# Miniprotein binders against Uroporphyrinogen decarboxylase 1, chloroplastic (HEME1): the designs that were tried, part 29

Target 1, 365 residues: Uroporphyrinogen decarboxylase 1, chloroplastic (HEME1), of Arabidopsis thaliana (Mouse-ear cress) (q93zb6)
Amino acid sequence: SSSSSDPLLVKAAKGQAISRPPAWMMRQAGRYMAVYQKLAKKHPSFRERSENTDLIVEISLQPWQAFRPDGVIIFSDILTPLPAFGVPFDIEEVKGPVIQSPIRTEEDMKRLHPIDFEKLQFVGDSLKILRREVGEHAAVLGFVGAPWTIATYIVEGGTTRTYTVIKNMCHTAPDVLRALLSHLTKAITEYVVYQVEHGAHCIQIFDSWGGQLTPEMWERWSKPYIEEIIHAVKKRCPDTPIVFYINGNGGLLERMKGTGADVIGLDWTVDMADGRRRLGSEVSVQGNVDPAYLFSPLPALTEEIERVVKCAGPKGHILNLGHGVLVGTPEEAVAHFFETARNLDYQTLFQNHVPAEKAEPELVV
Short names: E, the ipSAE of ESMFold2; O, the ipSAE of OpenDDE; V2, 0.75 times the mean of E and O plus 0.25 times the DockQ between their complexes.

## First folded at step 20 (miniprotein)

Design s4 (from t5 with L73M; at its last look DockQ between E and O 0.89; V2 from the best seeds 0.72)
Fold by OpenDDE base, look of step 20:
Structure s4 (fold): chain B 365 residues (1-365), chain A 82 residues (1-82)
Amino acid sequence: as target 1 above (365 residues)
Amino acid sequence: SDLTQRLEELLQRFWQLVEEIYRLMEEGVSPEEIQRLLDEIEKLFEELENIATQLGDPELAEDIYQLFMYIMMLLQSLQSRL
């Protein structure tokens, strides 16, 4: 039953009638905020910040305190669960995430084990606290990386621009890669359920690297595993909306709809009205303001927000950026985005589309 | 620091490239101009990564990576209009 008590974001995700779009931002907690920079100076390790309950909660609540978004996403990383299923990683000052022992062989696969939630208690505890702190005023958002995205890090040994190793494994070691992706699918499914059970109202799946595949390669190597996750989660957590997001998804929208996600996240390179036509009315959309507009004059930002909201239509829209908040983004622009979103009214935005009554030709008698 | 100043210069160059790509989306673009932009972006991000490296700032590395993804998405969008 659609409880009247669902957060605005959950109602939007479910395509329910609401007065305005809910708003949140990818990377809404981050270095652009002075409060975050101050905390990061005290706690310089990203892993310290992302793996400590108190710090996770504090950071996740920084945007909540400053801007009152309709979505409060947990401060975490898509790589956070890796140590819990047998893949240690480090965040090196230079290289970002480094997996010292990539998985590329059947022998390497023996290091993987089922996800151990004793190692992830800080995520569960943080989600419970966040759910309490925001109450009914916002949705708590959990998130995960898609199996292909996570496998890319594991196989490449960290961040990659070329995807050379994993793309080669599609041809040279396809059974190893399928085994890895299947293992990750199980681990990520359990991790999504774990996040929901601990207080996530909505889950976002990030297939950040999926946009770097051809549509055929994406359908073969990413989509089936995402479909498996979404199906399994929907069976266990039927009331939890799933947002599915890919960077560079303009060529994948129709294929993304096929995953069973409740919401498709659009990047900013997609025209919102085109995205709505291609996806149809049965799926909600998220996005898709260009993050660069946060550097524009506030009136131009307002106009773009209104344009995107009008293009999305009066139902099943979660207002967001089409990508994460960029470094150097003014806090005032983020504040203005959320204030603009709160002041939107669908009746006002769509009332002026009274079709011009065709002036009846005056019958000259 | 000299590194911080160079970082700011490179971030300004990033935004100039973004503006150039947006202009080219309106004016039209050649494959040769796309290749030029790719080469400039690669060089810019090699230098940005090297600075992030020297600063010992992993969050800056992630922020730079997000800028890379942003501009590459923009360039792919431009390329799709050819």
Scores: ipSAE 0.636, ipTM 0.876, lowest interface PAE 0.8, mean pLDDT 91
Fold by ESMFold2, look of step 20:
Structure s4 (fold): chain B 365 residues (1-365), chain A 82 residues (1-82)
Amino acid sequence: as target 1 above (365 residues)
Amino acid sequence: SDLTQRLEELLQRFWQLVEEIYRLMEEGVSPEEIQRLLDEIEKLFEELENIATQLGDPELAEDIYQLFMYIMMLLQSLQSRL
């Protein structure tokens, strides 16, 4: 047995020997849960739910109470820190997030300032409470958006499918865009450290729009800033694993490993066996069950979970979906996913009976 | 309500499209089939976005966006087999 005090998820992230994969789900708190719907009806403002300490904690713990995941992620938004460094935003009932004063010019850049944690006390307070409530039984996860992803929102002024303004800016005002990305890199680095200091065991970086870039564009406009964040955070928080996830990352896996992240999150379009082969056994992986399997008969879900775990190997795997939980997902399927994960045993799944001195190299998992 | 019932019908259509994409991954796909799927996805999400707008629900709009990301990633995976 292990004598380490680290949560199972942290051990997996660090590639330590464990008996089963830890499991959690991206977007595990949300509208697919009846308890969330009831709370959201009582508190209809998303800003209130994401910026009030008591509501954040209650929402973050809803999946913990129902499913006992191995990770509890703070209920927050990648845009949450923006007002703290000079980019106010609103949540409109019709459009969702709106940034009323986009940053597109050198003059616009003058509105930015160093991150002010007085505006983010609800994040720190929430993480401390979550750490106290579940920290002996599950990892508390914080998260941030990557600089490219955040810049997309700041330049476009909100959510868009086309990204026309920031794509044009790459050509017409590259120095302004680089300056914006550099400012965001510094702010996000401090925000990661802030979350760690206030209770997070592990930090996930989301580059949600990185998959919309060609690999060459991603290398130019996203990777260097992510590398800088990871490098700075590892110096200041050497014991804290970093998980890195991109939507649509099949063409980027080897490049993502180059950022220095401890864990690479795979989306479901990547075959896990292929992803393991391309990444090697020395970096940990997260993922990557297709969320559509949560709509399948439970035995089919069990079989897919077991297939993914066998493909990922017995070392350095955090079981997750390859995408956030989708609206309409049955709560019974989510419960089954976590129960299946808790009942896995690597020794049973990986029946390696050949003595070490007689084993052929191709037989190692 | 009528909007809530319509939303459920559109989500059913979403999953029908997902099932079709998986079937075509197994059977093979033509450029014409890809274009038809693109057109159907665009029409579906225009209707879904309109319902989220009429309900004034930004979280529903975010859920719809997550569905869009999912099905577009799946369609891109199908297209790579062409």
Scores: ipSAE 0.682, ipTM 0.889, lowest interface PAE 1.2, mean pLDDT 89
ESMFold2 (binder alone), look of step 20: mean pLDDT 90; pTM 0.876

Design s5 (from t5 with E62M; at its last look DockQ between E and O 0.66; V2 from the best seeds 0.00; counts 0 for: SAP 70.466 > 70)
Fold by ESMFold2, look of step 20:
Structure s5 (fold): chain B 365 residues (1-365), chain A 82 residues (1-82)
Amino acid sequence: as target 1 above (365 residues)
Amino acid sequence: SDLTQRLEELLQRFWQLVEEIYRLMEEGVSPEEIQRLLDEIEKLFEELENIATQLGDPELAMDIYQLFMYIMLLLQSLQSRL
């Protein structure tokens, strides 16, 4: 006989009572790991690594094998589903991701079609395998990019540090842009459900470019589409928590809560105690250790982890960085982060606890 | 190699800039100091991107982009204290 209780991360996302925070890291698989570098040397194509089932599974499990995180996120990319609804892309050595045929006009929109999961079997197959491999010891996470973020790539045609084409479209062709965002909302909704049906316990929505919008622009061009995705997914997948993260979200927190996400991810520039206070107790939080602490002496890292956990409180917290793991991060620090998290005990940490006052950590070298 | 050693030197400079931004958060900052930091960051990332291009490594370019997002968010946080 067996128990099929939810993984710790799912319980935390739902605000249930637990004994310690679950932990995982954004970008926890990657070039900072020697084992990843060895695999990438044998398989130098990023498309192959992100689109071959065996490689996806091997890469996704590398952090699991090394660190035993409470979450195992599929190795993938927010652009991965694009060819499945009519937006092919290439990875060029010099330019990185390139969208050969950007969508900027009504005529361009005719290339879009409903998402075709025949082109995404490697995602579903990988999630099924990950679910079996980790069992009940960790949550399997899937993820998507938010419609605004995906539209930015599709309209700009690739990687750029400016947003001039899509920003101009907000004024010159707003109906075309709304139609694009609506199509993406439908495609992304189906892709979320697909990932859940194939093994994901939890889905994270990344609005990578959302923090670069003013709050007014974000309310107009991003939030309604995220809200629609979350509403549709909760109806179809009522057991699946949704985590919502924006890089640079300090001015958006209360607005992000309005999307209906189960968990709001905080970047590290937001004080966790202030973020917790602003969001209230009905939504869970994720984050928000500054990734620079992984380069600090290990006792300083321990102290910062404990400070963040105390500030977040004993309910509704998924411990994470406030950013993805940075290149050059020592593997020993990542191991220490996860060991510290596993050895925390809320009963001990909060026994006789006086609520943490607002405090800012100092990063010293 | 020369490119690998240069990359390491530029990453060291990256962390020096991060430390400087944190110091200015404590001491206070002027608009001229913000502009100087922005200029130094732009120069640093131009060189980092050039190295990723010369190495022909699109994954390194993605890692460099993550560093850029990190330090620009820090700079934005510093600017909000102006």
Scores: ipSAE 0.706, ipTM 0.894, lowest interface PAE 1.1, mean pLDDT 89
Fold by OpenDDE base, look of step 20:
Structure s5 (fold): chain B 365 residues (1-365), chain A 82 residues (1-82)
Amino acid sequence: as target 1 above (365 residues)
Amino acid sequence: SDLTQRLEELLQRFWQLVEEIYRLMEEGVSPEEIQRLLDEIEKLFEELENIATQLGDPELAMDIYQLFMYIMLLLQSLQSRL
């Protein structure tokens, strides 16, 4: 039973009738905010900020306090659970995330173990606090990386532009890679359930690197593991909407629909009306304003928001960017985005779309 | 600092490349122009990563990577119109 008390974002994800789209932004907490920069100077370690309950809560609430988004995503990283299942990582000053001991062999796979939630208490405690602090006014969002995306970091040893090692493993060590992906699928499934049990209203799955695969390679190496996660989560947490996002998903939309996700996140290079036609009415959409429009004059940003919302239609839309907030984005533009979103009304936006009743020609008998 | 000024110059060059790609989406593009843009983007991001390295700022490295993902997605969108 859809409780009348569901947050606006959860109602949108479920395709329920609402007055306006809910809004949130990927990377809505970040360096573009002066309050974040001030906190980051006080706590210079990204791992310190992302693995301490008080700092996670404070950072996650910075956008909530400033902009009142309809979604409050936990400040975390997709790599945060890695140490909890046997993959240590560091965030180096230069390279970003570094995995010093990549997993590429069956011998390397012996380092992996089931996910240990004692090492992730800061995530659970933060979600509980966030759920209390936002109350009924917003959805708390959890998130995870998809198995392929996480496996890419683990196999490559960090960020990559070429994906050479993991793409080669698809051919040279396919059994090792399938074992890794299957292990990650189990760990991520349990981590999604853990986030929901601690207060996440909605979960986003990021397959950020899935867009770098051919459609065939994505269907073989990413999709089955995402389907397994979504199926397992839907069985355990039937009332929790799942958002599935891939950056560069224009060629994958029909395939993404097959995963069982409630919401497909569109990047900004996808036409929203085309995305709606390709996905159909049974799945909700998220997105997809180009992050560059936050550098535009505020009237142009308003017009683009209205265009995207009109293209998405009056049901099952979560307003977002097509990707994360860019460095140097003006805080005033982010404020204006959320203010614009709050002032939208679907009745007003779609008033002129009364289909002209084709007057049936009176058959003069 | 000299590094901060160079970072600002490179970020300005990034936005100029974005504007150029958007223009080429309207005017049309050749495969040779796409290759030129790829080479310019690679060089720009090598310099950006080197500056992030010298500044010792891991969040800047993540922000630069986000810019790279942005412009590469834009360039792929341009390439899809060939």
Scores: ipSAE 0.689, ipTM 0.894, lowest interface PAE 0.8, mean pLDDT 92
ESMFold2 (binder alone), look of step 20: mean pLDDT 90; pTM 0.876

Design s6 (at its last look DockQ between E and O 0.82; V2 from the best seeds 0.00; counts 0 for: SAP 84.173 > 70)
Fold by OpenDDE base, look of step 20:
Formats: sequence, C-alpha cells, structure tokens
Structure s6 (fold): chain B 365 residues (1-365), chain A 93 residues (1-93)
Amino acid sequence: as target 1 above (365 residues)
Amino acid sequence: SDLTQRLEELLQRFWQLVEEIYRLMELIKKGVSPEELLKEIQRLLDEIEKLFEELENIATQLGDPELAEDIYQLFMYIMLLLQSLKEMLEKLK
C-alpha cells in the first residue's frame, strides 16, 4: 500500500500522481562544493571519508543542508563492499582503485566468500542516521555497482579503458567469469537488502561499464545478473523502488526495461521524449539534464529543466542530470536547479496543451 | 602551482572542445558534408586523447585520486558527446 507518507521521490518512482518531479543529482556531494573540499583537506584519504560513519553522514548531508534535494544518496563507493566478500583494494593517488590480486582463475575464485556485514557497519549506521536527519522531507538513496561493472574492476585489477582482460575472459575463461558474476550477484543482492533494512528508501544500480559492451554482449554478460538482483530484491523488499542506470544507454533502453527496474536512468544524449516512447508508461524515468547546463546562465538552465520535465510528462519522472555533477560546477547553479525543481508545478507546465476545441460554428438556423 | 595553472588551462580547453562538438551537431543539422565532419570528428578525437593524457599526468603529479575520478567523469562526458555526434552523422548517410 502506497503510504501517504512516502517521500516525493518514492512516489515518483512508483508512478504516483504528484505536483512536481522530485530532484536529486548524481555526485551531488563532491569537490564542486567548498564544504566538501574543506573536509577532504582535513581527511585526505577517500577510504577514510567513505568508510567512517561520521564522515559519510556529514558528506551525504552537505547537499541536504545547502540545496534540500528530494533525494539524499549515501556517500560511498561501488567498490566499498569488495573487502567484505574477500577482494581487498587500495585507492592509489595515480591509478585510482587498484585490486592487487585480480581474479582470473578458478584458484583465484577460492578467495571469495559470502558478504560479511560486520565489515560494512559504517554503511548501515550511516543510512540509519541519514534516514533520521532527513525525516520525511527526502528519500535516502542507497546504491551498488552491477555485477559486470564490479567484475571489470576485479578482473582488470582496477580502472581500465580497454576492458581487454574481461572481454577476453568471455571467450577464454567463460565458466570462471560466470562463477565470478554469480558470486557478485549474490553478494550485491544481500548488500542491497542490507541497505534497505538500514533505511534506504530507494536503490540505484550502476552498470557504469555496461555501456562499453555491445548490446549483444550486455544481454549475455550483464543483463541476466542484474535481472537476478532485481528479482531477488523485489521479492524481499517489494516496496523499495530500484533505479537502474547505465552511462551511454541510448542503445540499451528497451533491454534495460526488461530487467524489472522501476526507474530507468537516462543519460543526456537520449532525448527524454524518445526515451519515454521507447520505455513506455510502465517504467519511470530518471534524468536527464546535461551536466554542462550547470555552467550556463541560470535562465538557460531553467529553460532546459522545464524542457526536460515537459518531455518526461507529469508522472514517473525523477529529475536528475544525465550523469554526475562535473568538477568546477558552480554551487549557485546546483542551488538554482533544486530551487527550480521545487517551484515546478505540473498543472502549470501542462495546462497549455489542451488543444483549443475548435468552436464549431453555430449553425444559424 | 604551475601544475594547478596547467590543469585550469586544460579544463578550459576541455570546455572549448565540448563547444566545438555542439557546433558540429548544429552543422550536421544544416547539411554540412559528412566527409568534412568525419575529418573534424577525428581531429577532435585525437585532441581529446592528448588532452586526457595530459590531464591524467597532472592528476598523477598532484597525487589527487579524486581529481583522477573527476577527470575520468569529464572523459566519459565528452566521449558520450562524440558518440552522439557520430550517431547523428550515421543517420544522415
């Protein structure tokens, strides 16, 4: 039963009638904010910031305090659960995430174990605090990486541009890769449920590297494991909306709908009206303002927000960027985005689309 | 620092390249020759690759992993724009 108390974002995700789109931004907590830069100078380790309850809560609430978004996503990383299921990683200054011991063989697979939530208490505690701090005024968002995305890091040993090792494993060691993806699917499913049980109103699944696959390879190597996660989560947490996002998803929209996600996230290269036609009315959409518009004059940003909202239509839209907030984005533009979103009204935006009934000429008898 | 100044210069060049891509999208709509556009897209690709190699090198020298992620986000952004531009050009053939 849709409780009247659901956050605006949850209502939108469920396609319920509301007065305006809820708004949040991917990377809404980040280096573009002076308060974040000041905190990051005090706590220079990314792992320190992302694995400490007080710092997670403080950082996650920085956008909440400044902009009052309708969604507050936990400050974390998609790699955060890796140590909890047997994959240690480091963040190197130069290379970003580094997995010193890649998993490429059946022998390497023996290092994996079930997810240990004792190692993830900082995530659970942070979600509980965030849920308390925002109350009914916003949705708390959890998130995870998709199995293919996480497997890419694990197999490559970190960030990659070529995906050569994992793409080769699809042909040279397909059973090892399927075993890895299946293990990750179980761990990520439990981690999603854990986040929901600790206060996440909505979960976003990021298949950031799924967009680097051909549609055929994505359907074979990514989609089945995402479908398994969504199915398992929906069975355990039926009232929790799932947002599914792929960067560069213009060729994958119809395939993404097949996953059972409540919301499909669009990037800014997808026309919102085209995305709505391709996805149909049964799924909600998220997005998709171009992050570059945050560098434009505020009137142009307002016009683009209104355009995107009008193209999405009056139901099942979560207003967002098509991708994360870019470095150097003005805080004033982010503030204006959320203010614009709060001041939108669907009745006003859609009133002028009543076709003027052609007054039939009164036949003078 | 000299590195910070060079970073700012490269970020400015990034935004100029983004503007060039959007201009090419408008030129496609105006019926400019696909062959000229393909050469210009290749020029932009080559320049973007060099830009990001230098940005990554600066991020490396600054010892800033969050800057490396921010640079990676910029890379994904501009590559997605270029892909969209290519798709627009392919639809005109």
Scores: ipSAE 0.483, ipTM 0.816, lowest interface PAE 1.1, mean pLDDT 91
Fold by ESMFold2, look of step 20:
Structure s6 (fold): chain B 365 residues (1-365), chain A 93 residues (1-93)
Amino acid sequence: as target 1 above (365 residues)
Amino acid sequence: SDLTQRLEELLQRFWQLVEEIYRLMELIKKGVSPEELLKEIQRLLDEIEKLFEELENIATQLGDPELAEDIYQLFMYIMLLLQSLKEMLEKLK
C-alpha cells in the first residue's frame, strides 16, 4: 500500500474489503463509439492514433468521459513495443499487422536488441497524462502480450488462424524458439516496469493465443515465461497488481493460478461460480459477462451483471466482460453496464439471499 | 450504402448463429442426445465458414483494416463459443 488511497480497482485486485466491484471493459475505447469514429475519420492511420500522445490520451479518455469506468486502459496494441527491440511492423488494409521480416532462424535472431524506450516515449507520456486526468477516481491500466502470443506474431509474420510455422518450430528449431521466448520475456518485463513507472496502477497480461495450446504445450511454451515476468515485476513493483487473461481459458484455470498473478481474468464460457470455486479465495478474479448481453434488453443485462457479481462473491472481483467489446455494441448498453456496477452494494446483494430450501423451482404444467 | 447494408445483414446473421449455438447448449443441458444434435452442429459449422468468407470479402472490398480487425474479433468470439459447445459434448462421453 501507499500513503495515498489506492483506486477501487487496485483494492479489489489485492483482495481488500470494498463495498462494490470496480468495473471496466476490455476494448472499452473503440469503433462502437460515435466519438471514436469521428476521431478516426480525421486521423485515418491506426499507427498515428496508437503512437501519437495527444491522440492516445483523447481516445483513452473517451470512455472515461462517457461512462466513468473504474479503470482507464491506455489505447495501445500488444505489438506496439516490437519496433523498440528490433521487430518493425506495418498495418496493411486487409491483413492488419504484418511483420515483413519474421524471426524463424538463429540468423534472424541477430536483429533483436534490448528494448529502446526512446522509441516508446508516447506510451510513457500518455500514461502520465492519463494518471493526472483520472486522479484518484479510477485506476490507469497498462498491458502487454505474453511471450507465446508475441512470438507467434513474430514467427508467423502477422495474424494467424493456423499457427503452422510456430508449431513446426516447436519440433524443428526448439532452441531458437526458446531463445526468442527468453528475449521477449526480458523485453516484456522491462516494458511492464516502464509502464508502471510512468503511471500505470495495474498491468494486464494477455496470452491471446495461449488457449489454442493443449494444457501440456501451454505448460511448456508459455507458462514458464509468464511466471518469470510476474516474478520479476513483483520484485521491482511490489505494489502493482497483475491481471492475467487468456482467450479460451476454461481448461487452464488452475494452471494460470500457478503463475502467481494477482487476478485471473475469466472468459464468459466459464461459469463464474465454478471458476471462483476452482481458483479459491486467495486469488482475485476478473470478468465475465458475455458481451452478447450488451445486445439484450437492459433488464436482462442488469440481471446477468448481478448474477455474475453474486457468483464471484463480495471480495476480490473486478467486473468486466469475458471478452473485448464487440463491433456494433450499443453505447446505451455500455452506459447501463457501468451505471449498474456503480450502484451495486455488496451488503444489499448478499443480505437478500434466498435460502436454498426455498429457492428450488416448482415444476408445473 | 449497398456494401454497408450487406455488412449489416451479415452481422445480423452472425448473431442469429450465436443464438442458435446457445439454444443447442441449452438442449444439451436438458439431456437431449448428442446424436440428435450432430446434424444441427454440422449445419452451424458450415454456415459459420460461409459467413466469415463473405465478411472477409467485404472488408477487402472496403479496404478498411479496422473492420478487418472487428471481423477477426467476431471470429475469435464464435470459435471460443464452439470450443465450449465441443467441451459440453465431450463431457457427456
Scores: ipSAE 0.701, ipTM 0.878, lowest interface PAE 1.1, mean pLDDT 89
ESMFold2 (binder alone), look of step 20: mean pLDDT 83; pTM 0.800

## First folded at step 21 (miniprotein)

Design j1 (from t5 with R81E; at its last look DockQ between E and O 0.87; V2 from the best seeds 0.75)
Fold by ESMFold2, look of step 21:
Formats: structure tokens, sequence, C-alpha cells
Structure j1 (fold): chain B 365 residues (1-365), chain A 82 residues (1-82)
């Protein structure tokens, strides 16, 4: 008996032959679940819930216990590593994340230091526990924010809808911004490797703000840094697939492929058949069921899952939503999504497909 | 609570707007209808954000922001069909 085979999600990410797509959901742990709401009432501080090992593990395993997804993502935040390299933040009741000392000048940059994993031990410890708890039945997922997205928070001092300061900085202080992005690239690279070494099977990079840049600006200010992360991680962690997701990515798909990511996550506004044609067969895809279907009658949800899977094809697909789970999503619909995914069979779904003519003749000797 | 009930009512309105956007994708849309949807979305999210503020719940505020991102990207997709 062997226990060394890759989880289904890792096999799909690598484009290997499998019998069904693995499934997981972005934001699959969260406020849509009654069990999360009960825990959050007992532990009202988000920092405590996201930085205490026992709470992280409990929260991360809530969807595992309820739905048995093929991936278990660590409960964390893209801002979690910031204090570890010199950028403390607070969570305020109205504003959410606040960075009291933004970095906008060369002098501000002096506060940055190399990432200190002693401040992130709860991440490593949580990943180890998750790996043991799910065993070979699911992949453990780690994640990071892309350098542009993280820089947006650090420069703006919090959440913004306009990005005025960082966009202006592209023109008024480009060398400072490049230096910031370069520092973040190094810190994020080390943080990815740290997560892999502590149990993650797969890493997702979120460029949450990348879809709001013009493609030319994204190529200038985001892509090179993501490409550097992926190159370095593939060298140091060659067996670990990387998933790359951007909110609002319909205009960027081919450019995202250029980063070297193993899997491109599609948002729900991209038709999966179109996305697959544009990306070709050498990269895998993730997604992209519209989360609105979780509010539909269950037969309609089934039909949409099957449509997406048919469009993605029988290899290189990780079934997911094209967005994180939205607040108010019925737990029954999430359960149905995962049950539908578990019961899919590529052979049945692609019945009557005429195979390509690829046979070699048998030589008579 | 009273705020919790109002939140539920506003979330139902959110989904009604989403359904309307999908209907317009099938039937066709005018610039005037896009502007009306933008105005209704702005009004809806102003009230949702006010409720999150009154509850003092940054996770709810984040959830509301995710709803906003969702519906704005959906509306952008509808606009591109013009």
Amino acid sequence: as target 1 above (365 residues)
Amino acid sequence: SDLTQRLEELLQRFWQLVEEIYRLMEEGVSPEEIQRLLDEIEKLFEELENIATQLGDPELAEDIYQLFMYIMLLLQSLQSEL
C-alpha cells in the first residue's frame, strides 16, 4: 500500500489524467456558515481568528468537515505577513485594515526588513496540522497576495476604490515604487517557500487589484514581479503547482499565462470555453462557476457545474467558483456543489466524443 | 435585530438587481438602463455600508465590499455588450 501519491488537486494542476475535476471554493470557510458565525461570536477579533493556530485550524477544517472539498485552504489573509517584514496593520471596525505608517518615500522604505518567520509561526504550525488532518484526501493550499496588490495596501494605507496614491507614484516616484515591489517580491517568495515547507501542496497567488489596471500598466507594474516569484518558487519547490487568480481578469488571460503559473484561475465573467481556447492546453484552468448559481435551484446549479466542466475539458481543470463565496450563500447549495463534483465522471460527461486519430500501426516483423 | 432584518432585506434587493442585470444581458441594454443600475447600486451600497458601520463589524464590511466587486464586474460585463 502506498501513501505517496499526489492529491487529486495537484494532479489536475499538473495536467495529469484524472477521472473527475477536483473542487474547492475560494472563501469556503466564512460567514455563510453557521458554525463560523458561532465561533466568530466567541472570538470576535479577526486578528485572533486569523493568527491563533487553534482557531486557524478549526476554521480551515469547518468546510472540510461539512463538504469534503478536494482542497483545504488555510484560513489567513493576504495582509497576514506584513508585520513580519516591517509593516504593522490594525483592523478597525469601520475602515477594516489600516496601515498607520504607509510607505510612499525612500525614507519610509527604511522600515522594511527581511521577512521574520518567528512572527508567522502560526501559519507554519497551522499548515502542518492541516496536512495531517486531511491526509491524502485533499490538498492543503497556501496563498499570498501579489506584489502589486500588497503594495496597493501599503501605499494607500488601507482599502481604497481609487488607488490614487499608488497610481500617482507610478509617475512621481517610480524608483521608490520599484524598490517597494522588489522588496515585496523577495518577501513573498520566501513566504511561499515557507508555506510549502510547512505543508502546503499548492499555492494560490491573488492579484486582487490587478484587474483594475489597464493591461499595459499590469504588464509594467505587476506581471514582472509575479513572474519573478513563480520562477524562484519553481526552482526551489519544483513539485508545487502555482495557481494565479486576478479579480476581473477577462482582458488579461493571455498575459497571465506569460507569468509561468501552472493554473490560471478564471473569474465568472469569462466564458470557460472562450478562456480555454485563449489559454490553450499547456496551462491548467481553475474556476469558474458564477457564485450566483449557489442561490439558484439545485438542478440549475448542477447543470451549470456540468456546463463549466464540459467547457474546461477532461484535463487540467480545478473546479471552483469564479469568485469567493458570497455572504448569505445557502450551506445546502455548497454541499450540493461538492457532492455534484465528487459524482462527476469525465468518461460519462464526454460520452460519444470521437477521439483524434493518433494510433500508430503495429509493425509485423 | 432590527439592523439584521434590514440587512437581509437589502441582500434580497441586491439579488434582485443581479437577476435584472442577467435579464438585460439576454434582452439587450441601453445606456440609460446602465445609468439607472449604477444609481440603484450606489444607493443600495450606501445603506449596506451604513449598516456595517452601525454594527461595527469589519468582516461584514468586507463581505459587503465583495458583493460590490461582484455586481460591478457583472455590470461591466453588461456594459461591454453595448
Scores: ipSAE 0.710, ipTM 0.895, lowest interface PAE 1.1, mean pLDDT 89
Fold by OpenDDE base, look of step 21:
Structure j1 (fold): chain B 365 residues (1-365), chain A 82 residues (1-82)
Amino acid sequence: as target 1 above (365 residues)
Amino acid sequence: SDLTQRLEELLQRFWQLVEEIYRLMEEGVSPEEIQRLLDEIEKLFEELENIATQLGDPELAEDIYQLFMYIMLLLQSLQSEL
């Protein structure tokens, strides 16, 4: 059955019996790695690094080479597809992402077009190469921003802390905002399918700014569009697990459960055992070690990893951080995290027989 | 550079604020202390962003943004214990 060759991460996402949790980290490729810093000095533009196939592949494989995670996420940005559907952006040295022409009116909406994958070939080619390079030893992870999160950038004109313009549009221009969100839903759906067709084993949806909404506003302005994406993707790509992550999701867990995601990503402020109780057995969980533990003594990091894994239980857990790797994180702590994860055994941890239904492919080191 | 040194000092101050928040989770916190922490965080990140700006490092700006998201989530957790 096609299920025997699934990467450990895909098995975990599907709630299948496995020997240990698969592990990966949000921001596992990044400036904390000396190899990344050296590459970034040669290629100083983030757009250059994130939009060139060779650089994407090299950067995405830096954690793979160093740490052998069970998940290899493509080095990209949630804004990467914007130019492909009519929203150009720049990464300014000062402001980060800048959308020079925000979309706030029905007239602005006329600039939007269907997603053009000729402009995204570097993503597709990179995913194909990554799938070849990791083989059966890891899952290749694709990702997208949720419609609300992407709409926030588009409406605000870049990064925001107040969300004032988009929150006001919920009241002053709700039809324009719904039209934008609906356009983004279609584009993101096609982009998810494109990533899967090019070799993503699993997709993470980031609603990074969804946590800044009240639960009622999130249910109105974010959730329906995420549900639409997940439903459409599940219909076209039924075997692809979808991870859904919101930063600051502790108040949203019960609402997130309804989206049809296979995995809910927990932030580190959520008690893992409480998250499991609230989500139930039909949904897998990802996370949720506090990124600050990577600055702790390695024994304390080991104990926390074991605590989180024990709280999650022996099925449907993807070990991760509850947030991205922080700047200044020691590479040795990240190495230790992945080594610890590889050395975990659910039979030992739970003193219970975990059926080894599927042998892990031996990592040829 | 003077900017790089100041960045290191501010990153050290960030971790001190994180440690303070964790301590306050154990000891208990007042609304006034939360407001003090908010004001200190805002000031810290205004200066961090200014330095990232002057260094012309957009990836540092993203790294700083991630630190901001981290400490704000931590502070929100502390607020939920009130």
Scores: ipSAE 0.705, ipTM 0.898, lowest interface PAE 0.7, mean pLDDT 92
ESMFold2 (binder alone), look of step 21: mean pLDDT 88; pTM 0.857

